# VH-VL binders against Glutamine--fructose-6-phosphate aminotransferase [isomerizing] (glmS), part 4

Target 1, 141 residues: Glutamine--fructose-6-phosphate aminotransferase [isomerizing] (glmS), of Sulfurisphaera tokodaii (f9vpa4r286to426)
Amino acid sequence: VIEEIKNAERVIVIGAGTSYHAGLYFSIELNRLGINSLPVIASEYYNVRSKKGDLVFAISQSGETIDVLQGIRMMRNSGAKIISLTNVIESAIARESDYKIYMRAGPEIGVAATKTFTTQLASILFILSVLKKENLKKMEK

## First folded at step 5 (VH-VL; framework fv_zimberelimab)

Design t2 (from zi4 with heavy chain T32Y D105S)
Fold by ESMFold2-Fast, scan of step 5:
Structure t2 (fold): chain C 141 residues (1-141), chain A 125 residues (1-125), chain B 110 residues (1-110)
Amino acid sequence: as target 1 above (141 residues)
Amino acid sequence: QLQLQESGPGLVKPSETLTLTCTVSGGSISSYTYYWVWIRQPPGKGLEWIGSIYYSGSTYYNPSLKSRVTVSVDTSKNQFSLKLNSVAATDTALYYCAREGLYFSSSGLHAFDIWGQGTLVTVSS
Amino acid sequence: QSALTQPASVSGSPGQSITISCTGTSSDVGGYNYVSWYQQHPGKAPELMIYDVSNRPSGVSDRFSGSKSGNTASLTISGLQAEDEADYYCSSYTDSYTWVFGGGTKLTVL
């Protein structure tokens, strides 16, 4: 997953509602690490320019968010690779992704949007920490 | 109406860093439908795209300038800025800021629809 | 060659029609319907005349029209007027998520 993110020409981060805001944070931090990234509101997926070399990072708590699912299908058809961050193993979004990351969410995610955002941020912060560590290791040698 | 205004020094010495700021008024820079752009024009010559930035900080740069250019955005000030390192006489130009329209509808506008007035930067002595 | 190819100059008389070409490759003009045209009067910033190959912004005269065939886009100005005398630039999106401009064409009306 990490290598896919590091080697992408552009990382498109797509999500809806709370997931979009988590994705916006991720996109900003990727750009600070020198990785070109574009955050996308899922409902506007049909206007996103995508191609081979792009990597789509899709964030969806349920793995069933229809606009996210439609977005990844469109971008996959244009040649992009898909990574998903979801809470539900074998959800539609997870099944249609090339790579899958499962959030460490509590057993009752649907009850609290705030808890969902915190869990998404924790996952994103972990990915960012690994990316930073990988860059430091390469500089040491 | 949305307006763009460039500001910065009119004269920069060779090898120094050029810093320009574009102020957005009459609208928000924090828009999911637009990129914010720097374009330059040497006196008597054509237009050259420098780079584009989304309000999240995502950037796209002209490959010929990528090693010397940084574009940044400050959503709290409704501004975006250009830093061009190690300037030379060939960097003398009118510098424009502009808006790249990406309307999220079937009639999207993929062009530079609003431009600032331009600011002349001379690289000399 | 990094810029799109435009003729350096074109001329016409009032009332006539002229066409300005803009030639690229399959990785820009030929690959995308994101071609735009800009008019620049001396001492002024460029103004958008045509976007997405053939669309006009509100306020632009229908005397201005755009088209594309293969790797070449064209701007046509009908019923030439003195105020049309300006520099015209084409621009296209590219395979690299970047924008490229043409070298510019000086239109003389007289």
Scores: ipSAE 0.000, ipTM 0.521, lowest interface PAE 15.5, mean pLDDT 82

Design t3 (from zi4 with heavy chain D105G S106R)
Fold by ESMFold2-Fast, scan of step 5:
Structure t3 (fold): chain C 141 residues (1-141), chain A 125 residues (1-125), chain B 110 residues (1-110)
Amino acid sequence: as target 1 above (141 residues)
Amino acid sequence: QLQLQESGPGLVKPSETLTLTCTVSGGSISSTTYYWVWIRQPPGKGLEWIGSIYYSGSTYYNPSLKSRVTVSVDTSKNQFSLKLNSVAATDTALYYCAREGLYFGRSGLHAFDIWGQGTLVTVSS
Amino acid sequence: QSALTQPASVSGSPGQSITISCTGTSSDVGGYNYVSWYQQHPGKAPELMIYDVSNRPSGVSDRFSGSKSGNTASLTISGLQAEDEADYYCSSYTDSYTWVFGGGTKLTVL
């Protein structure tokens, strides 16, 4: 997974609602690490040009968000590889992804949308921590 | 029917900036389903894609021209424009504006379906 | 990207069929089903004849057909007519989010 992110020509981060905001944060941090990244609101998937060499990072708590699912199908047909970040192991989005990352669901407290963002952000922060550690090793050479 | 019409100078001096405008009529440039495109053709030669723009301002450029090209859109005038910097004799061509239907996930045309008549630009002192 | 390869010229007689090839690489013609063909009469703007490899816009004669095999797309014109005499260009989407054209083929109807 990490190698796929590091070696992608561009990482397209797609999500809807709360998932889009988690994805926007991820995309900004990827660019700070020198990884070309484009955040995409799922409902606007049809405006995105994609190609071989692109990696799509799809965020959907339920794994059933229709605009995210349509987006990954379109981009896969254009040659992109798909990574999903979901909370549901056998969801449609997870099934149709090349690589799968499952969110750690903690006990729910507060508003559902806020809790969803928090669990997605925790997963993203873990991925970023691994990427930052690998990036630092390369910079030392 | 939607129509496209190019306008601009027929003669530009070497090292200057070429500016062309395309007027869209019979439809809105603020369409969510199309890109707007510049394509050129030197006399007696083939077609070369210059670049595409979405009405929001998002652009894609031919890498061989990217350092010299800017495409912009003016939704209030229903127009889009090409600026080509530091022109040389090799930039002498018939310049076309066109409509591009490259929207992934939709059915239909992934091609240049409507073209302007073209405008000849000669680069000469 | 370099231009797609087309024969410089092709000729035929009325009623015959001719085929024009358009050869690229796996990063354009071979990698995408977004190949289009344009007809250009002298002094006129190009007109779309075929899009997405094999589809015809409304108003285009069914004598025109498109196909693709590997890195080569083909335009076939059946029942050749004098009015078909023109330059033909292919185009394809690329791995760089760009479009590339073929060098063009001059069709002469003898």
Scores: ipSAE 0.006, ipTM 0.610, lowest interface PAE 10.4, mean pLDDT 85

Design t7 (from zi4 with heavy chain L102D D105Y)
Fold by ESMFold2-Fast, scan of step 5:
Structure t7 (fold): chain C 141 residues (1-141), chain A 125 residues (1-125), chain B 110 residues (1-110)
Amino acid sequence: as target 1 above (141 residues)
Amino acid sequence: QLQLQESGPGLVKPSETLTLTCTVSGGSISSTTYYWVWIRQPPGKGLEWIGSIYYSGSTYYNPSLKSRVTVSVDTSKNQFSLKLNSVAATDTALYYCAREGDYFYSSGLHAFDIWGQGTLVTVSS
Amino acid sequence: QSALTQPASVSGSPGQSITISCTGTSSDVGGYNYVSWYQQHPGKAPELMIYDVSNRPSGVSDRFSGSKSGNTASLTISGLQAEDEADYYCSSYTDSYTWVFGGGTKLTVL
């Protein structure tokens, strides 16, 4: 998954609501690492151009968010590869993705919306930590 | 609470190397959520982004300046520096250091949110 | 010198509304939602007014608002006040991992 992210011409990060904000953070951090990334609000998917060489990173807790699903289908038709970050095995979004990452849900003591963002951010931070380690290792050489 | 302060020579001769330092106070330069930036403004003209650096040493430079510019970071001193080689009169400008991005959860800020006061560098003689 | 395009100057009277445009391409303003606006008073460092197209930092008046349509971002200042007289710069991230500024707009409050 890391290699796909590193080798992409552009990483399109798509999400809705809270997932969009987690994706926005991820996209910015990718750009800081020299990886061309575009965050996309799922409801505006139809305005996004994609092509072969593009990678779509789709964030949807349920794996069923309609605008995210429509967006990945459109971008896949234009030749992009799809990575999904979801919580539900065999959800529609996961089934239509080339690569799948599953979020882990911890015990809930409070509001579900808070839990969802925390879980998404934790997954993104882990991915970023691996990418940053590879970047730092290149500086050591 | 976080503040940035530029320091360096006010006068540099043509063909020499300009060196400026930015000191970060009230926060750590070793933050995973920010880049550190140099921006300049010639007198009476607009802003020009020079380059950004991450605390690991990863850099991004303005293509028009890339052959002459080096940005470095010193995490032990909480500082980052700009070296601009082979200066000419056209490099006369106010030089600002700034913080880029704020990925602290609630803000999602992708901008230059904190700026130093700026230091005037004149290339003359 | 591929600066974003802004009008050199705009003017308005106290209490009126003005809009400053910032036009780029699909590789900067049109490609990313990372457009910011800065206010610069004479002799002062720029101050962030708007980030990520339409968001305000804490402490910035709600008279300032931002928007974007296609390759053009806009800063709108409503209820103009004398202290709004300043230079305004837009900035955008690019598909080359770089930042670009607009040429700047001088706002005069009559």
Scores: ipSAE 0.006, ipTM 0.511, lowest interface PAE 12.8, mean pLDDT 83

Design t8 (from zi4 with heavy chain G101D, light chain G31D)
Fold by ESMFold2-Fast, scan of step 5:
Structure t8 (fold): chain C 141 residues (1-141), chain A 125 residues (1-125), chain B 110 residues (1-110)
Amino acid sequence: as target 1 above (141 residues)
Amino acid sequence: QLQLQESGPGLVKPSETLTLTCTVSGGSISSTTYYWVWIRQPPGKGLEWIGSIYYSGSTYYNPSLKSRVTVSVDTSKNQFSLKLNSVAATDTALYYCAREDLYFDSSGLHAFDIWGQGTLVTVSS
Amino acid sequence: QSALTQPASVSGSPGQSITISCTGTSSDVGDYNYVSWYQQHPGKAPELMIYDVSNRPSGVSDRFSGSKSGNTASLTISGLQAEDEADYYCSSYTDSYTWVFGGGTKLTVL
């Protein structure tokens, strides 16, 4: 999934509510690493022009958020690849994604949407840490 | 002190579109920490969440109402509005606007912390 | 998502304690700690009494407390007073990024 992120022409990060805020942070950090990224609020998916070469990173705790699901369907139909970050295995969003990342925290950890955001952020920070390590390795050549 | 005030028609005919506006005063609707919300209450019944909007236009709707409801925001007027299509007698209710404090960190209340006074809408010929 | 379950009514006498339950599912109350409680007097807008299961906003009496066990949240009012007579609603955030309310409980102070 790291290779897909590194090789994408553009990474579109789509989410709703607190998932959008986690996605916004991810998108900003990807741009800092030299990876072209666009954060998208899920309810505004219809304003996004996606194409082959784009990668969509969809964040949805339940994996059932309708605007995220409609967004990924539209973008997939335009040729984009889909990565989902969800907490629910075989949810609608996970089932319709090319690649699936499941959040690491279980329901016993934390509280409500704050728990959801911190779990999403932990997953994002892990992905970013791997990307940053590979960036440093390439610079050493 | 932030205040919310609903406005709109008190009477709407069946099959028409209900339009309500909420005016935000004492604070900005263009806040990164809040969503702006419509909640209704039929006479003698309980509360029903209709939908929430972020100042950027991002919306979340009650699935039972999603096919008929549109919430929009006008940052220049510090207002947000509800449009409910094809109204029926069952849409007769007090309509409240409210602020949703759904900020991702511990400073957020994660609740509806400020409410308007409510406006009664009767659907009748 | 279905509404949260509250008893239709509860009653108590001045000085006593009463508890109102709010039962949901693992997709709302059980999995999330974004449970809030609202007090509504006749003819008035609801007022936030409890947020995040057990926290009080500034200005709310410490007689009001909240808790949660599994899929059930509870509002407890101690030292019951005549002015506490009102309708009480619970609400929870859901894993679909939506909100659900309980059916409401009418508190009568006898």
Scores: ipSAE 0.000, ipTM 0.523, lowest interface PAE 15.6, mean pLDDT 82

